VHH binders against q9p4d8. Designs and how they scored, part 36

Target 1, 280 residues: q9p4d8
Amino acid sequence: MDFMKPETVLDLGNIRDALVRMEDTIIFNFIERSQFYASPSVYKVNQFPIPNFDGSFLDWLLSQHERIHSQVRRYDAPDEVPFFPNVLEKTFLPKINYPSVLASYADEINVNKEILKIYTSEIVPGIAAGSGEQEDNLGSCAMADIECLQSLSRRIHFGRFVAEAKFISEGDKIVDLIKKRDVEGIEALITNAEVEKRILDRLLEKGRAYGTDPTLKFTQHIQSKVKPEVIVKIYKDFVIPLTKKVEVDYLLRRLEDEEDDDATQKSGGYVDRFLSSGLY
Below, E stands for the ipSAE of ESMFold2; O stands for the ipSAE of OpenDDE; V2 stands for 0.75 times the mean of E and O plus 0.25 times the DockQ between their complexes.

## First folded at step 25 (VHH; framework vhh_7z1x_3)

Design dd1 (at its last look DockQ between E and O 0.70; V2 from the best seeds 0.73)
Fold by ESMFold2, look of step 25:
Structure dd1 (fold): chain B 280 residues (1-280), chain A 121 residues (1-121)
Amino acid sequence: as target 1 above (280 residues)
Amino acid sequence: QVQLVETGGGLVQPGGSLRLSCTASGFTFSDYDMNWVRQAPGKGLEWLSSIYSSGSTITYADSVKGRFTISRDNAKNTLYLQMNSLQPDDTAVYFCARIEYSSGYIEFDYWGQGTQVTVSS
């Protein structure tokens, strides 16, 4: 998928492949994180004497990564959503003018605070090698955490692209639901229990495959792996519900971009062109 | 039960044309986005073209843009692929696939058995 070519972003096969690839990345990252103990000191506020900072070691490390990455335009890309938006810095590089595929408010749809909370309180204990600390590995542990968090964020917020495709697909029916503020009706449109079961079954199979193929790992030190059933439970209990929340939040506001029924104040660009032209 | 049946494949000379049809049954065809997909011998799947349920939005892979045209007739429960300027590397089994949205995914939840297209001579 190429975000400079909006037609590739609305191609349903490309969207599907991107989501499956993100799924693979998350599973790989969980397996890499599973090498470490839970290491609660990484997440404890003010455990370490970081100058001019109040927060956990993970909070600090992630925020510094995001500051640097923003300077090289990482968060200009439509599929990147920061955990610490107020830390971002102006880029030194020429601006990239990505065509608008998502609604103008898409950057405001951000559940990363909830992702971080769930990750540290629920996901880490479920995938860690055990409880306790590995004092020699705190930095490596936190780096693995960053990979997990960034891949979870990307996957969950990719729900905005799925929601946009659904909006285009449903036309008048979803407009009526938005006007009625029918959250349950919107949730029903974005949920299919039989498909969800197939997705969870695929996750189970992938978890088994990754755990039996050491060539997928970069480390020379192979340790415990997360059980496939834990990966499925994390998706069922956290990833899927948060993704649906992103989709619903995105859809409930989608008519804000249609308030301008002329071309004078279009904020979504390609979204309005697709709706009005029937072509890309 | 959901059923998708592709027809219209065959042998054609380079530069020729074929029109594929996919007849749908067992579901409300007009509610579903659809895709054409192909698989060349010994290769993975290639997503060719998407058409949203109302026909409102259509996308093409770069490899077929300008040569292939997707369309649908919701009254006849039929999806079409008009293929022009065919080349030998278009040789593949062509499938239609139904799109379903769930849990923040887009999935191809039902597929036809496929129709063989061979471009040779």
Scores: ipSAE 0.624, ipTM 0.858, lowest interface PAE 1.6, mean pLDDT 86
Fold by OpenDDE, look of step 25:
Structure dd1 (fold): chain B 280 residues (1-280), chain A 121 residues (1-121)
Amino acid sequence: as target 1 above (280 residues)
Amino acid sequence: QVQLVETGGGLVQPGGSLRLSCTASGFTFSDYDMNWVRQAPGKGLEWLSSIYSSGSTITYADSVKGRFTISRDNAKNTLYLQMNSLQPDDTAVYFCARIEYSSGYIEFDYWGQGTQVTVSS
């Protein structure tokens, strides 16, 4: 998706394509992660004596990655959300001014903490090669985790774009729900059970197809193939719900920008009316 | 039952024009975003254009921008695609597709059978 072309960002076709591509990315990342054991030590706080850092090895490595990535404008992109926003550095590259497509508060929506928690506690055990430690591959394990986490984060937070499109699509109906702060109503509006089932079925098929990729067989280590059912479960239990949360959170605030515009227009209209009324 | 029926396809010469129609039934047409997509022989599905339910938001693929025009008549439950300046590479089966939002996805949940457009000299 080209974020420098705002007219294309809310292109429904483009959004759909992006989402489908993200499925592939996530599945591949899971497969890569499946090469390694669960390695609980990677996620345990202060398990290793990391200088000037309080946290897990994963936390540290992820934060360092984000620090580096921030300097190359990764998080200037509208679809990227950092796990550790406090470590971000200024870029030394020329600044890219992306046009604003999403609401002004879009960057405030961040569920990465939840993603990280669920990833380490629920997702990793489901996709890992086995339980226990693999001391010789802790670094590789953590690197694979980072890829998984970043792809998951991008996918889940991409719900903001979907939500924006839905907002435009629904018009008055969704506005009423938002005004009422009807979370359940909004959630119902953004959910179609039949379509959801189809999505999950597609994921199952992809999982099956990608798990048999001969190119993945050449890795020396018995790559435990991620079970397609596990992929589906992860999406059903975690990815989809968190995405919905992002959508709801985004939508609940969507009228904030409109109120500001109305206030500015009303203020402008009063000035014009005052000027037209000749009382100067 | 949701049904989409595409019509208006045919054989045209390069530079010619066609108007496709898609008649919707079995659902509230005005509540849905609609799309045109096409599939050329040996190629994948290509998205062409979208029109939101309100009709005010329209998008086009670069490949058809300036040549194709999407429109809708909610009263008639009909989606249109005016195609001008047709070229041989526009030869494809054209589909009308409905969009559904669900679970953080945008999906084409229903398609028509398609209408064949052939551009040949």
Scores: ipSAE 0.856, ipTM 0.929, lowest interface PAE 0.5, mean pLDDT 91
ESMFold2 (binder alone), look of step 25: mean pLDDT 81; pTM 0.802

Design dd2 (at its last fold request DockQ between E and O 0.58; V2 from the best seeds 0.74)
Fold by OpenDDE, fold request of step 26:
Structure dd2 (fold): chain B 280 residues (1-280), chain A 121 residues (1-121)
Amino acid sequence: as target 1 above (280 residues)
Amino acid sequence: QVQLVETGGGLVQPGGSLRLSCTASGFTFSDYDMNWVRQAPGKGLEWLSSIYSSGGTITYADSVKGRFTISRDNAKNTLYLQMNSLQPDDTAVYFCARIEYSSGWIEFDYWGQGTQVTVSS
């Protein structure tokens, strides 16, 4: 997706393609992570004496990555959301001014804390090579985790773009729901059970395809590194719900910009009328 | 039952034009975003254009921008694709596809049998 072309960002075909690609990325990252044990020590707060840092080894490493990534303009992109926004640094590269496609508050929608929590407590145990520690691979493990987390974050927060498209598509119906702050209604509107099932089925197929070493086809015991069913479960139980949350959160506020524009137009009209009425 | 029927395909010379039609039935056509997609032999599905339900928002793939025009007639439950300046690379089966939103995804949930477009000298 080219964010420098705002007219293409809400292209339904482009959005779909981006989503499909993100599925692949996430699955591949899970497969990479599956090479390592669960390594609970990586996620334990203050397990290691990290200078000037309070948190887990993962937290530290992720924050350092984001610091570096910020300087290369990663988080200037509208589809990237940091886990540690406080550590971000200014870029020394030429500034990219991305046109705003999403609502003004889009950057305020952030569920990364929930993602991180779920990832360490639920996702890692499901995709890891085994339970327990691998002391020699703590760094590699954490690096793989970062790839997983960043890809998940991007995918989940991409719900904002989908929500924006849905808003444009639905028009008055969704506006009414938003005005009523009907969360359940909004959630129902953004959910199609049949389509959801199809998506999960696709993910299952992808998991099967990507998790199989094609070179092992000749061996009767093609063991997938990550069980495709686990991937599906992760999406069903965590990715989909969190994405819906992002969509709902985004949509609930979607009318704020319109109200502000009306207020500014009304205020500007008053100011212009005041200025035109010569009553200085 | 949701049905989409694509028509208007055929053989055309390079530089020629075709107009495709898609007739929708079994659902409220005006409530859905509609798309044209194509599949060339040995290639994956390629999105070409979309038109939102309101008709106000239209988008095109770079590959067809300036050459193809999407339109809809809600009264006739029909989607159109005007294709101009056709090239051999445009040879494909063309499909009309309905979009559905779900759980943070955008999917083509229904499409027709397609119509064959062949561009050849």
Scores: ipSAE 0.853, ipTM 0.927, lowest interface PAE 0.5, mean pLDDT 91
Fold by ESMFold2, fold request of step 26:
Structure dd2 (fold): chain B 280 residues (1-280), chain A 121 residues (1-121)
Amino acid sequence: as target 1 above (280 residues)
Amino acid sequence: QVQLVETGGGLVQPGGSLRLSCTASGFTFSDYDMNWVRQAPGKGLEWLSSIYSSGGTITYADSVKGRFTISRDNAKNTLYLQMNSLQPDDTAVYFCARIEYSSGWIEFDYWGQGTQVTVSS
């Protein structure tokens, strides 16, 4: 997909392909993190004497990465959501004017604080090689953590794109639910039990395939034995519910961008909103 | 019970045109977004075009933009793909697929058996 071309972002095949790649990235990152012990010192606030900083080693390392990346426009992209919005700095490069696909408030939909909390308290203990510390691996461990966190954030917040597609698909049907602030009604519209089962079944199969890949053994790549069932549990208990929260929060506000309740009915049919804007 | 059936494939000369149909049954067709997909010999799936159930949004892959037109007739439960200016590399099996949403995921949950399109002189 090309964020400079809104029509590629709303292509449902492209959305699905992006979701598949994000899923693969998360599984890979969990396997990489599983090579390290839980290493609780990485997450302990002020464990190390970092000047002018209150937080964990992970907090510091990730915030520095985000500060540098913001200066080269990483967080101008519609699919990038920072863990530390307060450390972002202005870019010194010319601004990129991405055409609007998501609602104007999309950057305010940010559950990264919840992701970070769940990651350190629930996910790390579930996938780590064992309890305890590996003092000589602190940097490598935290770098693996950053990859996990960023891939989780991308997948969960990509729910905003899926929610936008769903809003377009439902048309006037969802408008009444939003006006009534019917959270449960909106959640029901974005949930299908058979599709959720397919998500979990696919994860289980991918986890089995990664664990038995003979080319990884032959290349001497370290191959984690993270049980596929652990990956499935993380998705079921955390990734899926957080993604739904992102979608509901996004949809509840979606009418804030509409200045006319009958906008979809003005043409008497389907409307290509991207061509009519003239502001790309 | 959900069924999608593609028809309209065949042999056509380069530069020719063909119209594919996908007839749906066993579900409320007008509630679902739909996609045309193709698979050339020895290649993976290529997403050609999406059409949303409402809101008027239609998308095309760059490879077919300007040559192919997706449309739907909800009264007839039928999805269409008008293919113009066909070239030999358009040779493939063409499928229609139904789209379902859940939990920040998009699934192509039902597919037809496909119809063969061959572009050759």
Scores: ipSAE 0.727, ipTM 0.899, lowest interface PAE 1.1, mean pLDDT 87
ESMFold2, look of step 25: ipSAE 0.724; ipTM 0.896
ESMFold2 (binder alone), look of step 25: mean pLDDT 80; pTM 0.802
OpenDDE, look of step 25: ipSAE 0.798; ipTM 0.913
ESMFold2, fold request of step 26: ipSAE 0.709, 0.717; ipTM 0.892, 0.892
ESMFold2 (binder alone), fold request of step 26: mean pLDDT 80, 81, 80; pTM 0.802, 0.807, 0.805
OpenDDE, fold request of step 26: ipSAE 0.843, 0.844; ipTM 0.922, 0.927

Design dd3 (at its last fold request DockQ between E and O 0.86; V2 from the best seeds 0.74)
Fold by OpenDDE, fold request of step 26:
Structure dd3 (fold): chain B 280 residues (1-280), chain A 121 residues (1-121)
Amino acid sequence: as target 1 above (280 residues)
Amino acid sequence: QVQLVETGGGLVQPGGSLRLSCTASGFTFSDYDMNWVRQAPGKGLEWLSSIYSSGGTITYADSVKGRFTISRDNAKNTLYLQMNSLQPDDTAVYFCARIEYSSGYIEFDYWGQGTQVTVSS
């Protein structure tokens, strides 16, 4: 997706393609992570004596990555949301001024804390090579985790774009729901059970296809590095629900910009009337 | 039952024009965003254009921008694709596809049998 072309960002075809591509990325990252044991020590707070840092090894490494990534303009992109926004630094590269496609508050929608929690507690145990520690690969493990986390974050927060498209598509119907703050209604509007099932089925197929070494087809025991069913479960139980949360959170606030524009127009009209009335 | 029927395909020479039609039934056509997609032999599905339910927002793939025009007539439950300046690379089966929003996804949930467009000298 080219964010420098705002007219293409809300292209339904482009959004769809991006989402499908993100599935591939996430699945591949899970497969990469599956090379390593669960390694609970990586996620334990203050397990290692990290200078000037209070947190887990993963937290530290992820924050350092984001610090570096910020300097290369990663988080200037509208579809990237950092886990540690406080560590971001300015880029030394030429500034990219991305046009705003999403609502003004879009950057305030952030569920990364939940993502991180779920990833370490639920996702890692499901995709890891085994339970327990692998002392020699703590760094590699954490690096793979970062790739997983960043891809998950991007996918989940991409719900903002989907929500924006839905808002444009639905018009008055969704506006009424938003005005009523009808969360259940909004959730229902953004959910189709049949389509969801199809998505999960697609993920299952992708998991099967990507998780198997095609060169081993001649051997009767083709073991998938990550069970396709686990991938499906992760999406069903965590990715989709968190994405819906992002959508709902985004939509509930979607009328804020319109109200501000009306207020500014009303205020500008007053100022213009005041200025035109020659009293100053 | 949701049905989409694509028509208007055929054989045309390079530089020629075709107008495709898609007739929708079994659902409220005006409530849905509609798309044209195509599939060439040995290639994957390619999105071409979308028109939102309100009709106010239209988008095109770069491959067809300036050559193709999407439109809709809600009263007739019909989607159109005017194709101009056709090239051999435009040879494909063309489908109209309905969009559904679900679970943080945008999906084509229904499409027709398609109509064959062949561009050949």
Scores: ipSAE 0.856, ipTM 0.929, lowest interface PAE 0.5, mean pLDDT 92
Fold by ESMFold2, look of step 25:
Structure dd3 (fold): chain B 280 residues (1-280), chain A 121 residues (1-121)
Amino acid sequence: as target 1 above (280 residues)
Amino acid sequence: QVQLVETGGGLVQPGGSLRLSCTASGFTFSDYDMNWVRQAPGKGLEWLSSIYSSGGTITYADSVKGRFTISRDNAKNTLYLQMNSLQPDDTAVYFCARIEYSSGYIEFDYWGQGTQVTVSS
């Protein structure tokens, strides 16, 4: 997929491939993080005397990474969403003018605070090597956390691209649901229980494969650093619901861009129609 | 039950043309986005073209853009792929696939059996 070529981004096979590759990255990152203890001190607010900073060691380290990454245009890309928008800085590289594929408000759809909370409270305890601290590896542990968080964020917010494709696919049929602000109706359009089961079965299979060397599995006891069932549970309980939230939040606002185009062509009070309709 | 059946493959010389058909049954064809996909010998899947059910959007992979044309006839429940200017690296099994949306994924929930296209002199 090439974000400079909108037609490649709207290609449904490309979207599917991107999501499957993000799945692989998340599983790999979980396995890398599983080599460390839970290390709750990494996440405890003001556990360490970080100069001029109020927060956890992870909060600080991630915010510094994002400050640097913003200077090389990471958060100019449509598929990257920051955890700490307030620390971003201007780039010294030439500006990239990405064509508009997503709705104008796409950058406002950001669930990274929820991701961070769930990651530290639910995901880390589920994948860590054990409870307790590993004082000599705090930096390495937090770096593995950053990889997990960034891959989770990209995957979950890629729901905006899936939602855009779904909006295009439904045409006029979804417009009434959006106007009524029918959240349950929109959720039903983006949910298929049989497909979800297939996705979870694939995750289980991948979790088994990453935890073993397939050339040796016939002669060795199978070893896994993360139980495959834990990976599936994390997706079912957290990744999938957060992705659906991103999709619903994106779709509920999608007519904002359509009314702008309509009002421009006809000239008139689209702002009044939009606000008075209760759509916004 | 959902079925997709591809036909129209065969042996063709470089520069030639073929038209593939995918006949759908067991579902409301006009409600579903569809894709053409191919798998060359010893290679993974390559997504070639998407057609949205709304009829407003068609996309092509760079490898086939300008040479292949996707279309659908909802009255006949049939998806088509017109392939022109065929080259040896177009040799593959060609599949049609139905698109479904779930759980923040786009998935191909049903596939055809495939039809072989071979381009050689």
Scores: ipSAE 0.668, ipTM 0.858, lowest interface PAE 1.2, mean pLDDT 86
ESMFold2 (binder alone), look of step 25: mean pLDDT 81; pTM 0.804
OpenDDE, look of step 25: ipSAE 0.855; ipTM 0.926
ESMFold2, fold request of step 26: ipSAE 0.492, 0.556, 0.530; ipTM 0.811, 0.840, 0.826
ESMFold2 (binder alone), fold request of step 26: mean pLDDT 81, 81, 80; pTM 0.806, 0.808, 0.804
OpenDDE, fold request of step 26: ipSAE 0.840, 0.849; ipTM 0.921, 0.927

Design dd4 (at its last read DockQ between E and O 0.82; V2 from the best seeds 0.80)
Fold by OpenDDE, fold request of step 26:
Structure dd4 (fold): chain B 280 residues (1-280), chain A 121 residues (1-121)
Amino acid sequence: as target 1 above (280 residues)
Amino acid sequence: QVQLVETGGGLVQPGGSLRLSCTASGFTFSDYDMNWVRQAPGKGLEWLSSIYSEGSTITYADSVKGRFTISRDNAKNTLYLQMNSLQPDDTAVYFCARIEYSSGWIEFDYWGQGTQVTVSS
C-alpha cells in the first residue's frame, strides 16, 4: 500500500490485499515464535535488573525497538501504532508528509495495551514450543515476540481503514447509528457471520500449509510447528474482537471532523461577515 | 439467491475495446460496493477496479488505470467495465465481485461464472 497516494489507500482491492498479506505475516511470526518456550520470565515485571527501567524484559526491548524504529520513520506511516509512544524520537531522515486519509483522531485509537496483555497471557502459551523457561534464548524469544506484537498491532489497528471504507460505503445508515451512539448497532453492521467463518476457514488452511514442512511428507510424524487450530482460535478470540473494537471506536467519533468543519465554516462566515462589515 | 452474471467477453485484437456487463440479482444492488477482478491462466486473482455503493468513489489498479472505466446503473442492477487499449496481458476470465465487510476484513463474498476475454493478434 502506498500511503503517498491517498486515492489508492481506500481502494478496496488494496485494502483486501493488505489484509491478506498481514494474515501471512502474523502466521509466519507465530511459527517463528513457536521455536521457543513460553519463557514467562521475559514478561515478568522487574524480573531482571534493567537500569533505569521499570517493567518487563519484553517491555524494555520493545520500547528500545520502537525508539529505533521511530527514527527511521516507521511511525510516520499511518498504519503503524506504537506500544510505547513516549519513547519515540524524531527522525534524522527527510520527513515524509503523508496525506491524511483517516480522520484527524485516528492516532488516538490505540489498543496496544490490550494486545500486549493478551499476547503474553493467552497467545504465547498457545504457540510456544513448550511451557517453562529457556534461559539461553531469552533474547531470541523476546525478539520473536516483538515481531508478533508489531504485526498484530498493525493488523488490528488496520481496522481503522476498513472502518473508514465502511463509513463511506454505508452513508446515512451508519451516520444514524453513530449519532445515536448505538455501539451494538454499529458492531452488528460491521459483522457478517458467514464472511467471518470463511476468514477463519482460510486461516485454518493457511496454518496447515505454512506450519508443515513439505519435505517431511514422507515421514509419518508430520508435526505442525503451530497447530492451525490454535491460530484460528487466536483470531477468533482475540484478533477479531480487538479489531471490531478499533472499528467501533473509530466510527463512534467519525462525525467529529464534519462537525468541526461546519463549525469552522460557520465561524469563518462570521469572521468574513465581520471583516466585510468594515468594523476594524 | 445472490447471482452475478458477467457478459461481454470475447476475442479482440491488441488495441481493441470491449465492454463487459454484470447483471446482479437476489440482493439490493445499490447497497453494495462492486468490483471487477480477473484471473489469467496460471495466475492468481487480480483486482482491477471498485465502485462504492454511493457511486462516486471509484478506484483502479495501476495495471488498468487510464484504460479501463468502471460504472454502475443501479436502476438496471448492472455493473459495467469499459476496456480500452487492450493488450495480450489482459487475457483472462473477468469476474464481477460483490464486497462484504466483516470483523475488520473486506471480502469478495459473491462473484459470477466470469466472462472470457482474449486479446490476440
Scores: ipSAE 0.853, ipTM 0.928, lowest interface PAE 0.5, mean pLDDT 92
Fold by ESMFold2, fold request of step 26:
Structure dd4 (fold): chain B 280 residues (1-280), chain A 121 residues (1-121)
Amino acid sequence: as target 1 above (280 residues)
Amino acid sequence: QVQLVETGGGLVQPGGSLRLSCTASGFTFSDYDMNWVRQAPGKGLEWLSSIYSEGSTITYADSVKGRFTISRDNAKNTLYLQMNSLQPDDTAVYFCARIEYSSGWIEFDYWGQGTQVTVSS
């Protein structure tokens, strides 16, 4: 998938391959975070005397990470969504002019505050090595948290790309649902129980494979090993529902960018419109 | 019962052409996006081309762009792959696959049995 080649973004094989890689990254990041205790001080507001900042150590570290990375164009990419949009700064590198591959409001579809809440309250306790603190590992723990949060955010917000493909695929049927603002109808259209089962089954298999490979350095201690069933539960209870929320929020607004939103409206994908214009 | 049947494979000389067909039954073909996929001997799957349900949104892998053309006839429930300028490394089993969406995921949920294409002099 090359965001400078918008036609590759609609290739359904490319989309699937990206999703597979994001899934692998999440599992790996959970295993890495499982080396640390729950470490609640990392998430406690004003636990540490951070100059000119009100928030948790994780909030501070992630916000500084995003501020620096924005300056090297990370959040210019269509598939990157910040947790702290207000800290982003302009890049000092040559600007990349990405062609439009999603709706103009795509960057407004952001569930990272919900991801952060669920991560600290539900995911960390489920994957941590145990309760308690490891004061000499606070920085390493928070860096592992950042990797988890960013991979979760990328996977969940990639739902915008899948929703765009689905919009193109469904044509008039999805347009009618959007006009009626039929949230339940849109949720039904983007949901297939057999595919969801395959997602969860694949996660279970991958979790078992990582846990049974003797070359994995990080699984030496039983206490630090993430059970495959925990990964499945996190996807079923949080990742899948949040991805659907992103898809529904994206689709409900999809007609806002159409010039001819009236009785004769004919809509297509942004990539398809760009390609047909001859402007690449 | 969802069924996909590929036909049109065979032996062809380098530089030659073949047209593959995939006949669909047991589902509303016009509701589904479709893909051609191939597997060369001893290798993994290669995604060749996607065509969306309406037939106008089409993508190609770099390895076949300019040589292969995907199309569909929704009235005949048939997917096509026109393959031109074939070379020995195009030798593979060619599959058509149906695309299904759910919850921010894309799955190739039904496959045909495949048709063998062999490019040899």
Scores: ipSAE 0.740, ipTM 0.902, lowest interface PAE 1.0, mean pLDDT 88
ESMFold2, look of step 25: ipSAE 0.734; ipTM 0.901
ESMFold2 (binder alone), look of step 25: mean pLDDT 80; pTM 0.803
OpenDDE, look of step 25: ipSAE 0.805; ipTM 0.918
ESMFold2, fold request of step 26: ipSAE 0.735, 0.720; ipTM 0.899, 0.899
ESMFold2 (binder alone), fold request of step 26: mean pLDDT 81, 81, 81; pTM 0.805, 0.808, 0.806
OpenDDE, fold request of step 26: ipSAE 0.835, 0.836; ipTM 0.920, 0.922
ESMFold2, last read: ipSAE 0.735, 0.714, 0.709; ipTM 0.905, 0.894, 0.896
ESMFold2 (binder alone), last read: mean pLDDT 81, 80, 81; pTM 0.804, 0.805, 0.804
OpenDDE, last read: ipSAE 0.842, 0.842, 0.838; ipTM 0.922, 0.922, 0.922

